# Designs tried in a protein design chat: VH-VL binders against b0r0t1r1705to1887. Part 17

Target 1, 183 residues: b0r0t1r1705to1887
Amino acid sequence: RLRVLADVSGSMYRFNGVDGRLERSMEAVCMVMEALESYEHKFKYDITGHSGDGFDIELVRCDKVPKNNKERLKVLKTMHAHSQFCMSGDYTLEGTEHAIRELAHEEADEHFVIVLSDANLERYGISPDRFARVLTSNPQVNAFAIFIGSLGDQADRLQKTLPAGRSFVAMDTKEIPQILQQI

## First folded at step 4 (VH-VL)

Design d4 (framework fv_pamlectabart)
Fold by ESMFold2-Fast, scan of step 4:
Structure d4 (fold): chain C 183 residues (1-183), chain A 122 residues (1-122), chain B 107 residues (1-107)
Amino acid sequence: as target 1 above (183 residues)
Amino acid sequence: EVQLVESGGGLVQPGGSLRLSCAASGFTFSSYWISWVRQAPGKGLVWVGEINPNSGSTNYAPSLKDKFTISRDNAKNTLYLQMNSLRAEDTAVYYCAREGHYGYDSYAMDYWGQGTLVTVSS
Amino acid sequence: EIVMTQSPATLSVSPGERATLSCKASQSVSSYVAWYQQKPGQAPRALIYGASTRATGIPARFSGSGSGTEFTLTISSLQSEDFAVYYCQQYYSYPLTFGAGTKLELK
């Protein structure tokens, strides 16, 4: 069982012209859907968004996963529209903790939570130490972070702070399938 | 409903060791991080350290890392603080405190025990 | 280590008055601040989490505000049971740190 968390807050839309954060996030979500398409027989997945409106915004349901490009495009359009019409707010920590707790109560051989995030957590007011703690909050759930986009020393520092094997950096969204295989 | 009860405090000589216990009831003990916090007479609160729900990891105040050890026995719903090489500066009331799970309250301490006094003197 | 500075050290007020307590962090702690109340001989009691969220059972007269480096606890209409020491705490980074406390005493 797998849940992927994505940022669909208003700041994703408002600052997309500055650094392409919404475009990169949408590309990452697309890559996740494409990578997991061939594994529908092995596990169930869903994709949930977080924003100023909350942390359980439904993007992909495990009982109705996209099966072709038209369905994947609808997910991306929903993600774009939500970011465009939502106020800024970040529920990365709350959404991750909720996902871990919710999945822990479901029947499955293994439980996974993957958080798609910007490496500059402090820009969003997110504590790296607290994020590390949340990722390991339940030993029955394997929680990971995938940091997307530009790196610099922020990504390196963050990987040092997070538990070994619990964070990955994707300089290009094309690296996401390879990272998912390691998880 | 939620209860934390500390015990094991008392008078100890400088250089001595002491083990404190914190007995938990009224909640699923194995699901929560628990902190130890101390307070010297007439002084403020000072964080000692915390322990992961499954004993897999601990975090300590840097000044106390080599002196104190936090452990837990989930089968007995009990938390422990092993204190070694005690000095007069370690005289304080020691509290165990449960850390909330969700959101901002994950590090915040929502329920506290009544504390146990440790006095280090000759 | 993030240093939390509380002011004033002591505030003398009368029942029915408004009390405002300040807490400043040496660096940004976002909204990861909690407030605790401690009465003589008692364990601390949680009041506020996340700078502004009241803990369960805490009366509406208690409110928290602030973000970044400056935080405030306000008690809007003091009751006799509110005279106590109040501590702020940051949980943004390790080690977790508390302010030195503000003692609220009867005028």
Scores: ipSAE 0.160, ipTM 0.674, lowest interface PAE 4.9, mean pLDDT 81

Design d5 (framework fv_pamlectabart)
Fold by ESMFold2-Fast, scan of step 4:
Structure d5 (fold): chain C 183 residues (1-183), chain A 121 residues (1-121), chain B 107 residues (1-107)
Amino acid sequence: as target 1 above (183 residues)
Amino acid sequence: EVQLVESGGGLVQPGGSLRLSCAASGFTFSNYWISWVRQAPGKGLVWVGEINQDSSEKNYAPSLKDKFTISRDNAKNTLYLQMNSLRAEDTAVYYCARVEYSGYDLYFDYWGQGTLVTVSS
Amino acid sequence: EIVMTQSPATLSVSPGERATLSCKASQSVSSYVAWYQQKPGQAPRALIYGASTRATGIPARFSGSGSGTEFTLTISSLQSEDFAVYYCQQYYSYPLTFGAGTKLELK
């Protein structure tokens, strides 16, 4: 059982022109959907978003995963539209904790939570130590962070501070499938 | 040095139209979101709308969405505001302003001098 | 839409004094607030963004603070050039909105 958490906040849309963060996030989500389609026999997955409006924004349901490019495009359009109409807010910490708690109550051989982040946690007052505590809050759930691109040296600091094997850095979205294989 | 120069303002009768221009220089115009902000005489600032680098994304104040259209020509380093169905309440100085990003923060770092639009009755 | 309420509407102070300007949002805007200064007949000038970060070239006497719904702009030792109208602005959600302004005038 796998849940992917993506940032769909307004800052993704507003700052996309500066560093392409929304485009890279959408590419990452697309790569995740394509990669997991190859492993349908092994993973049952969903994708949820977080923003200033909340941390349980439905992007992909595990009982209705995208089956073709048209359906995958619909997910990406939803991400774009949501981020366009909300300026900011970050529920990375709360969304991750909720995902871990919720998945722990489901029956499965293994539980995974993957947080897609641009590593700009300091903006929202989230310390690396606090994030690390949430990622390890339930021993029955394997929670990981994938930092997409880099915002200065923040990703490097976070990867150094987070528990060994719980964070990965993807400078290019094409690295995501290989990172998922390592998890 | 960074400069934004608005033009095209003037006197218009109610129901009329105007197209404002904002000529940019001293920076890579095509790399920035640009906003229009207006200010009625003696009143405060009111955000009109914005346009992204390649014109694929535009946002407007809800009350102005159907009256105003923002566009840009990156080859000419020029931003435009098409104003239709003008009313007396649209009388204002219209500023173009460059949108600067610092991490997740946004602010208008450079503004033009403004161009006055007067809608008479 | 998020309404930004500034107070007082007018503040009369003397050079060398400290001025404290308030800005209140109708709902939480986190720290996504900017402050602008406007002198008569001139375009606005950015002072603060992210509630507390000074824009380039802005003197240290200008400081911003606050988060959530209550924000403050402080000018620690007023200079003659500081008498102007000050606007707060939220960029938390669309549409972007400004306060009505606080006019800082010579006592």
Scores: ipSAE 0.006, ipTM 0.542, lowest interface PAE 12.0, mean pLDDT 81

Design d6 (framework fv_pamlectabart)
Fold by ESMFold2-Fast, scan of step 4:
Structure d6 (fold): chain C 183 residues (1-183), chain A 121 residues (1-121), chain B 107 residues (1-107)
Amino acid sequence: as target 1 above (183 residues)
Amino acid sequence: EVQLVESGGGLVQPGGSLRLSCAASGFTFSNYWISWVRQAPGKGLVWVGEINQDSSEKNYAPSLKDKFTISRDNAKNTLYLQMNSLRAEDTAVYYCARVEYSGYDDYFDYWGQGTLVTVSS
Amino acid sequence: EIVMTQSPATLSVSPGERATLSCKASQSVSSYVAWYQQKPGQAPRALIYGASTRATGIPARFSGSGSGTEFTLTISSLQSEDFAVYYCQQYNSWPLTFGAGTKLELK
């Protein structure tokens, strides 16, 4: 059982031109869907977005995972539209807590939560220590963070602060499939 | 010092077209999103649209999307607003404004002096 | 579209007094509100962003507060150069929208 969390807030759309955050996030989500396509018989997965509108925005349902490029494109279009027309805000911490609690109650051999983040947690008022505690809050759920597309300094410092084995840095979205295999 | 200077405003008849320019200096123009904001005489400010650093992204106010086009020439440090099918309600002072990114906040930190567009017969 | 409503339309005050200007959003904009000052014949000038952060070079007498749907700009110990029109603006949702302005005039 696996849940991927992605930021679909208005700031993703607004600041995409500054650092490519929406484009990188969409590429990351696309690569996750493609990587899991061959493992649909092993993993029941969903992808949920968070924004100022809330932290339970459906992008991919467990019961209806994309099976071809046309369906994956629909997910990316939904992600883009949400970012364009939704309220700004960050629910990374709350969305992660919710995902961990919800998955812990489902019947499965293993539970995974993967948070896609731009490594700028402090700008959202999230301390690295608080985030680390949330990621390890339930021993029955394996929660991980993948920091994508940062210039390096922030991601490196965050990776050193977070628990060993619970965070990964992807300088390019092409590295995401490799990271998923390690998780 | 950061400066934005608009030009190209004037009197135009209904149905006409006009192209505004905004010349930027004192900063690395190619690193910034820039917006157009207009203000009708005696009225408040209305956002027109914006363009990102490399022109790959452009956003417009919904009512203006089909008649206005924003573009930029980074080699000339110049922003443009092409206005077509102008009507009396488009009469306004048009400002260009630099979008400053600070954390998750964005705001217009520097504005040009504006250029007046009057649509009248 | 989020509608920003400013009140009062005109506020008459004397130098040295405190002025409080109100801005209301038709739906929550979190803290994504900026304030601008505009004098006749001049371009707007940024004062506050993030509801409460002063822009570079803005005197301490200007302060902003609020979150959600209600915001205020406060000017303590008014000076003669502060008489102008003040606009609030939300940048939480597109299109970006401004209030109609509050004119601060000499009593």
Scores: ipSAE 0.005, ipTM 0.482, lowest interface PAE 14.3, mean pLDDT 81

Design d7 (framework fv_pamlectabart)
Fold by ESMFold2-Fast, scan of step 4:
Structure d7 (fold): chain C 183 residues (1-183), chain A 121 residues (1-121), chain B 107 residues (1-107)
Amino acid sequence: as target 1 above (183 residues)
Amino acid sequence: EVQLVESGGGLVQPGGSLRLSCAASGFTFSNYWISWVRQAPGKGLVWVGEINQDSSEKNYAPSLKDKFTISRDNAKNTLYLQMNSLRAEDTAVYYCAREEYSGYDLYFDYWGQGTLVTVSS
Amino acid sequence: EIVMTQSPATLSVSPGERATLSCKASQSVSSYVAWYQQKPGQAPRALIYGASTRATGIPARFSGSGSGTEFTLTISSLQSEDFAVYYCQQYYSWPLTFGAGTKLELK
């Protein structure tokens, strides 16, 4: 069982012109959907977004996964629209805690939570130490963070602070399938 | 030294059109989202719409979407507001305002002096 | 759209006194509220953003507080130049919306 958590807050849209963060996040979500298409018989997955509106914004449902480019485009359009029209707070910690707690109660051989994020946790008032504690809060759930588009120092510092094997850095979204294979 | 200067306002008859300009200087204009905000005489501020850095995205107040068009010319450091089918209710001082982003926060850090549009017969 | 309601419409105070201005949102806007000051014949000036962060150059006597649906702008020890109209604005969702303003006038 797998849940992917993505940031769909207004800052993703508003800062996209500065550093391409919404574009990178949308590419990452697309790569995840494409990679998991080959493993639909092994993984039951969903994708949820977080923003000030909450941490359970449905992007992909387990029972209605995208099967073609048209359906994948619809997911990306929903992500874009939400980020465009909602500039609200970061629910990364709360959303991750909820995902871990919810999945722990579902029947499956293994449980995975993957958080897609940029490496600027302190910009959002999130302590790296607090994030580390959340990722390891339930030993029955394998929670990981993938930091996308991070250059150099910030990603390296986070990997040193976060538990070994629980964080990955994707300098390019093309690296995401390889990282998913390690998980 | 950041400056925004609106122009193009004036007296227009109902049903008429006007194009307002906002000339920017003292900053890299092409790096910013810019908004138009209006204020009717003796009334409060009303957001009109905004445009992103490269004109690929424009957002409008729902009541104004069919009447107003925002555009920009980055080579001239100028923002425009095309106003069509004007009515008495559109009488207002029109401001251009720069959108500043700090983390997740947005505020209008610099405003022009405003240009008055009067719609009357 | 989110409606911002400011109260009172007019507040009469004397120099040296404390002024407290209220702003209420029709739904939760978290901390995504800015405050602006406007003097007669002038463009608005940003005072506060993120509900409580002072904009560059704004004196310490201006402070903002609140979260969710209730927000307050406080001006301690009023100066003569502080008599103006004050507007709150939410940027939680589009369209961006302002309150109708509170006019601070000399008692």
Scores: ipSAE 0.006, ipTM 0.542, lowest interface PAE 11.5, mean pLDDT 82

Design d8 (framework fv_pamlectabart)
Fold by ESMFold2-Fast, scan of step 4:
Structure d8 (fold): chain C 183 residues (1-183), chain A 121 residues (1-121), chain B 107 residues (1-107)
Amino acid sequence: as target 1 above (183 residues)
Amino acid sequence: EVQLVESGGGLVQPGGSLRLSCAASGFTFSSYWISWVRQAPGKGLVWVGEINPDSSTINYAPSLKDKFTISRDNAKNTLYLQMNSLRAEDTAVYYCARDLYDFWSGYFDYWGQGTLVTVSS
Amino acid sequence: EIVMTQSPATLSVSPGERATLSCKASQSVSSYVAWYQQKPGQAPRALIYGASTRATGIPARFSGSGSGTEFTLTISSLQSEDFAVYYCQQYYSYPLTFGAGTKLELK
């Protein structure tokens, strides 16, 4: 069982023109949907978003996963609309904790949570130590972070602080399928 | 219902070693992070370290990392603190404290009564 | 490490009065602050977590506020059972750290 968590807050839309964060996030979500399309019989997955309005925004349901480009585009449009019309705010830690707790109660051989995140956690008042703790909070759930399009000191420090094998950096969204295979 | 009972404290000579135990009951011990916190006589609280449910992650206060080792036996519902190279400054009441499994993990909702360790010649 | 500074060290008050205790962090800890009450010979008791959320069973006269670097614990209409030492704790970053405590004593 697999849940992917993405940021759909207002800051994603408002600052997209500065560093392309919404576009990068949408591309990452698209790559995840595309990569998992061929693994439907192995993984039951969903994708949820977080914003200033909450941390349980449904982007992809496990019982209705996108099967083609038209359906994937609909998910991306929903993601864009939430970022455009929702409040700025970060529920990364709370959303991750909720995803881990919720998945632990579901019947499956393995449970995975993947957080798509900006490497600049300090921007959102998130301690790397707090994030590391949340990722390892339940031994029955394998939680991982994928940092998208952020390179430099912040990403390097996070990989050193987070538990070995629990964080990855994707310089290009094309690296996401390879990272998913490592998980 | 929820209980944490520390034991193993006592008088020890400087340079000596001691192992403390914390027996848990009334909750699913194997699902919780547990910390050790100490308090010198008349002083404040000092965090010693913590251990996660499956023992794969153990965090220590930097000043105590080389002297103290935290471990747990989930089959026995027991937490341990191995203390080596003890000095007078390690004299304190040692508490085990349960960490809440939630978004606010890192604070302690239940504490044991504590066990006194006295380092003196 | 993050240093938590509590003030005053000792506060002398009478039953029925309001007490306000301060806790300052050397750097932002967001809302990851807890407050504990400790009486002589007893283990600490959780009062507040997440800066402002009361722990289960804690009377409404206890309230916490603050974010970032400045936090307060307020006890309204003090009862005789409230005379104790109060500690704040940050759990934003390792190592977890406590303030030195504020002793609330009978005037």
Scores: ipSAE 0.006, ipTM 0.593, lowest interface PAE 10.6, mean pLDDT 80

Design d9 (framework fv_pamlectabart)
Fold by ESMFold2-Fast, scan of step 4:
Structure d9 (fold): chain C 183 residues (1-183), chain A 119 residues (1-119), chain B 107 residues (1-107)
Amino acid sequence: as target 1 above (183 residues)
Amino acid sequence: EVQLVESGGGLVQPGGSLRLSCAASGFTFSDYYISWVRQAPGKGLVWVGEISSSGSTINYAPSLKDKFTISRDNAKNTLYLQMNSLRAEDTAVYYCAREGSYYEWFDYWGQGTLVTVSS
Amino acid sequence: EIVMTQSPATLSVSPGERATLSCKASQSVSSYVAWYQQKPGQAPRALIYGASTRATGIPARFSGSGSGTEFTLTISSLQSEDFAVYYCQQYYSYPLTFGAGTKLELK
């Protein structure tokens, strides 16, 4: 069982013109959906978003995973619309904890939570220590972070703080399928 | 009703050791991080350390990590603090405190147990 | 470590007045600040967490505000049972640290 968490907050839309953060996030979600398509018989997965409005925004349901490019585009359009119409807020910690708690109570041989992040946790007021605590909060759930488009020093600092094997850095969204195979 | 009850405090000589216990009831003990916090007579609160819900992760205040050990027994709903090489400055009321939602703040506290280190 | 500085050390007020207690962090702690009330001989009681969210069962006259390095606890229409020592705590980074406390006393 697998849940992927993505940022769909208002800052993703409003600052996309500055550093492409929404575009990179949408590309990452697209790559995740494409990679998991080949494993849908092994993994039941969903994708949820977090924003100032909350941390369980539905992007992909386990029982309604995208089967083609048209359906994947609908997910990306939902992600874009959410970011466009939300004011602000970051619920990375709350969303991750919710995902871990919810999945721990579902029947499955293995449980995975994957958090997609830009590694700028301190910008959102999240210390690396707090994030490390959340990722390791339940030994029955394997929680990982994938940092996308991260600056070298920020990514290095986070990897040193997080437990070995719990964080990965993708400088390009094309690296995401390779990282998922390691998990 | 959430309850935390500390015990094991008392008078101990300098250089001695003592083990404190905290008995939890009224909630699922194995779902919560729990901290130890101490307070010297007439002074403020000082964080000692915390232990994760499973017991696999333990964090200490840097000044106390070499002399104090935190552990828990989830089957018995009990938290422990092993205190070694005690000095006069360790004299305090020791509280166990449950960590709240989104973390490291304390929503419920025990009544405390007094440890007095003197000759 | 992050140092939390509370002011004033003692505040003398009358029932019905508004009390404002300050807490300053030596570096940014975002909104990760909690406030506790402690009466003589008793354990601390949680009042506020996340700088501004009231803990369960806490009366509306208690409110918290602030972010970054400056935080305030406000008690409106002070009641006789509110005379106690108040502590702020940061939980942004380890080690967790508390302020030295503000004693709220009857004028």
Scores: ipSAE 0.006, ipTM 0.533, lowest interface PAE 13.0, mean pLDDT 81

Design e1 (framework fv_ifinatamab)
Fold by ESMFold2-Fast, scan of step 4:
Structure e1 (fold): chain C 183 residues (1-183), chain A 122 residues (1-122), chain B 106 residues (1-106)
Amino acid sequence: as target 1 above (183 residues)
Amino acid sequence: QVQLVQSGAEVKKPGSSVKVSCKASGYTFTDYYMHWVRQAPGQGLEWMGDINPNSGKTNYNEKFKGRVTITADESTSTAYMELSSLRSEDTAVYYCASEGHYGYDSYAMDYWGQGTLVTVSS
Amino acid sequence: EIVLTQSPATLSLSPGERATLSCRASQSVSYMHWYQQKPGQAPRPLIYDASNRATGIPARFSGSGSGTDFTLTISSLEPEDFAVYYCQQYYSYPLTFGQGTKVEIK
């Protein structure tokens, strides 16, 4: 069982013109959907978003996963619309803990939570130590972070701070399928 | 309504151990970390450690040199803090404190117990 | 560990005056919180994450700052505001509190 968490906050829309963050996030979610399509027989998955309005925003339902490009585009349009009309904020820590707790209570051979994030956690007020604590909060759930974007000193520091094997850096969203295979 | 109720005051001899309880109500016990903070008479606040009640994972302030053990019983929504090898300088009010809204802008000890006075004297 | 230094240790002021309390961290931090404690009581949440007032906290209380320097301001002291104030960081373990600033009536 697998849950993917993505940022759909108002800052994604507002600052997209500055650094392309909404575009990068949408690309990452698209890559995840495409990668998991080949594993439909193994993984039941959903994708939820977090924003200043909350951390349980439905993007992909486990029982209604996108089956083609048109349906995947509808998910991306929902991300765009939510970011355009919601408050700025980041519920990464709360959303991750909730996902871990909720999935631990479901019947499955293995449980996974994957958090999609940029490498600049401190800009969102997220300490690396607190994030590490949340990712390891339940031994029955394998929680991972995928940091998307250019590598910098922050990305290197995050990989050293987070538990071994629990964080990955994708320089390009095209690296996401390979990272998912390692998880 | 969220409430944390702690066990009563205790008087202990040096070298003994004390175990303080903190019973939570009014929220889902496993959703938020529980912290233990102490305060010696006339002194400031000192963080001792925390526990994730869902996983049982703990974090401790190394200052207590392995003397502190924090546990949680999900079935009774009760957290415990046990401090061993007590010394006179361990005389303090011990508080449990629960995090509330985890999210983006809160990550604070939102709810506090009433405190438990532990006196260590011969 | 991150050391939080509060200043001044004591502020002696009269009702109606402005109080300004400082908290300095030994390194840059996020998640700086403020708590109020009255004699014989448990601490009470006051300000979350540098600048957000907790539920029920009057508008005369405001927090500001980032990095290493944080400030708590009480624009016009009321009798119930005479208490000890603590800053606390949740940036990294171990969690730490400042030593407190006592706001006392002059």
Scores: ipSAE 0.000, ipTM 0.463, lowest interface PAE 16.2, mean pLDDT 79

Design e2 (framework fv_ifinatamab)
Fold by ESMFold2-Fast, scan of step 4:
Structure e2 (fold): chain C 183 residues (1-183), chain A 122 residues (1-122), chain B 106 residues (1-106)
Amino acid sequence: as target 1 above (183 residues)
Amino acid sequence: QVQLVQSGAEVKKPGSSVKVSCKASGYTFTDYYMHWVRQAPGQGLEWMGEINPNSGKTKYNEKFKGRVTITADESTSTAYMELSSLRSEDTAVYYCAREGHYGYDSYAMDYWGQGTLVTVSS
Amino acid sequence: EIVLTQSPATLSLSPGERATLSCRASQSISYMHWYQQKPGQAPRPLIYDASNRATGIPARFSGSGSGTDFTLTISSLEPEDFAVYYCQQYYSYPLTFGQGTKVEIK
C-alpha cells in the first residue's frame, strides 16, 4: 500500500518562475504515476496534496488511478490550479503524519508513504528533527522523503539529518523511477 | 445525510450468539473504516474492533478475540458484528461508528449508529 | 494497552462557569480525541487530534495537550453541555477510552 504526498500550496506556484518548483513537482508526480501504472496489480496507491487550505486534497484515488496521458494530465492540471489559486501553507509535517496514521489502518503486507518536497522545510518552520520523528513515528509504515532539486545543498543537509535510507535527492526528475525502485 | 441504522434490541441466553447489523447510507461505504464500540449499563465506552470495508480486513480488541467477528457486505452497505459464547457481562449497548477521514474530523468516529441493546440473561 | 485516566470523575458547575477536564495517558501519545455523550444518546465527536474542533462544534470547546497530559476546556458552560465526556487514543491498538468525566450543571 502506498501513498504519495505532494505540496500543492500557493508557494509552489508563486516561486515556480524562480526555480521551477511546481514544474518539477508536477514532473515528479507524473513519473510516479507512470512508474506505478505497470504495477497496479501489486500496489494500491493514491496521491494526496497538501496546502495552506489543508492536507486532504485528493489528486489520485487508489480505486481510480490514471491509465493514460490524458488522465495523468488532468491530475497535473488540478495540481497547477490548486497551487495557483490557494493559500500558501506549511502542511508538509501534518500531511505526512496524517498519511502515516491513515495507512497504518490499511491491511497490507507493507505500507509506504513517500513525501515529495522541495527541501525548503526550514522556510516553512519545520525542524528537520521534527520531520525525522514524524517519518519514523510508526514502525508499521515505511515513510520516505524525495527532495526535488530546487535546493540541492539544503536537501543534502536534510539527508544527513534523517535516518539512513529515509530520504533521497532527485536533482533531475529522471532519477525518480530509479529512486522508487530502491524503495 | 450520512446515516448509520442498526438492528433492533435483542435478548439472548448465556452461551448463545448475537449478530448486530449496521446499515450505512449517504456516503461511499468502502471509503471509511467502521468501528464497533460497546457500553455496559452505567459504564464507559469499550472498543471492540474495526473493519476496512474495502479490503474486508479486521482488527479486534484482544479481550474479544475468538468470540467477535466483524464483517461487511458492500452490496448492501451493511457492517455486522457477531459476538459468540455470550455471558451476562456482555449485556451492553453496541454501537457502530464510522471513522472520519483527514480534514476537520480526521480519525475521530464522526458518525454513530443509534445503538443496539443486547441483554444476556438466563 | 494504553490506559487513559480522566479526572475528575464528576464536575458540578453552574452555567457560565469554565470547565476543565483532564485525560492522562499511561504512555506518551500524539493522537487524542474527545467525545461528548448525553443520556440515552450515542457519543458525538468534539475534538480530534488534541486540539482541532470537529465539524459543527461551537468555539467554547477547546482541546490542548501533548505527551501524556491532555485537557478539554469548555470556556462558558451552557445547559446543553450537561453530559459525560470521554477521551480516546488513536496511537496504539487496542483503541482505548478514558472512564469518562460527568459534567453536572448545579
Scores: ipSAE 0.000, ipTM 0.464, lowest interface PAE 16.6, mean pLDDT 79

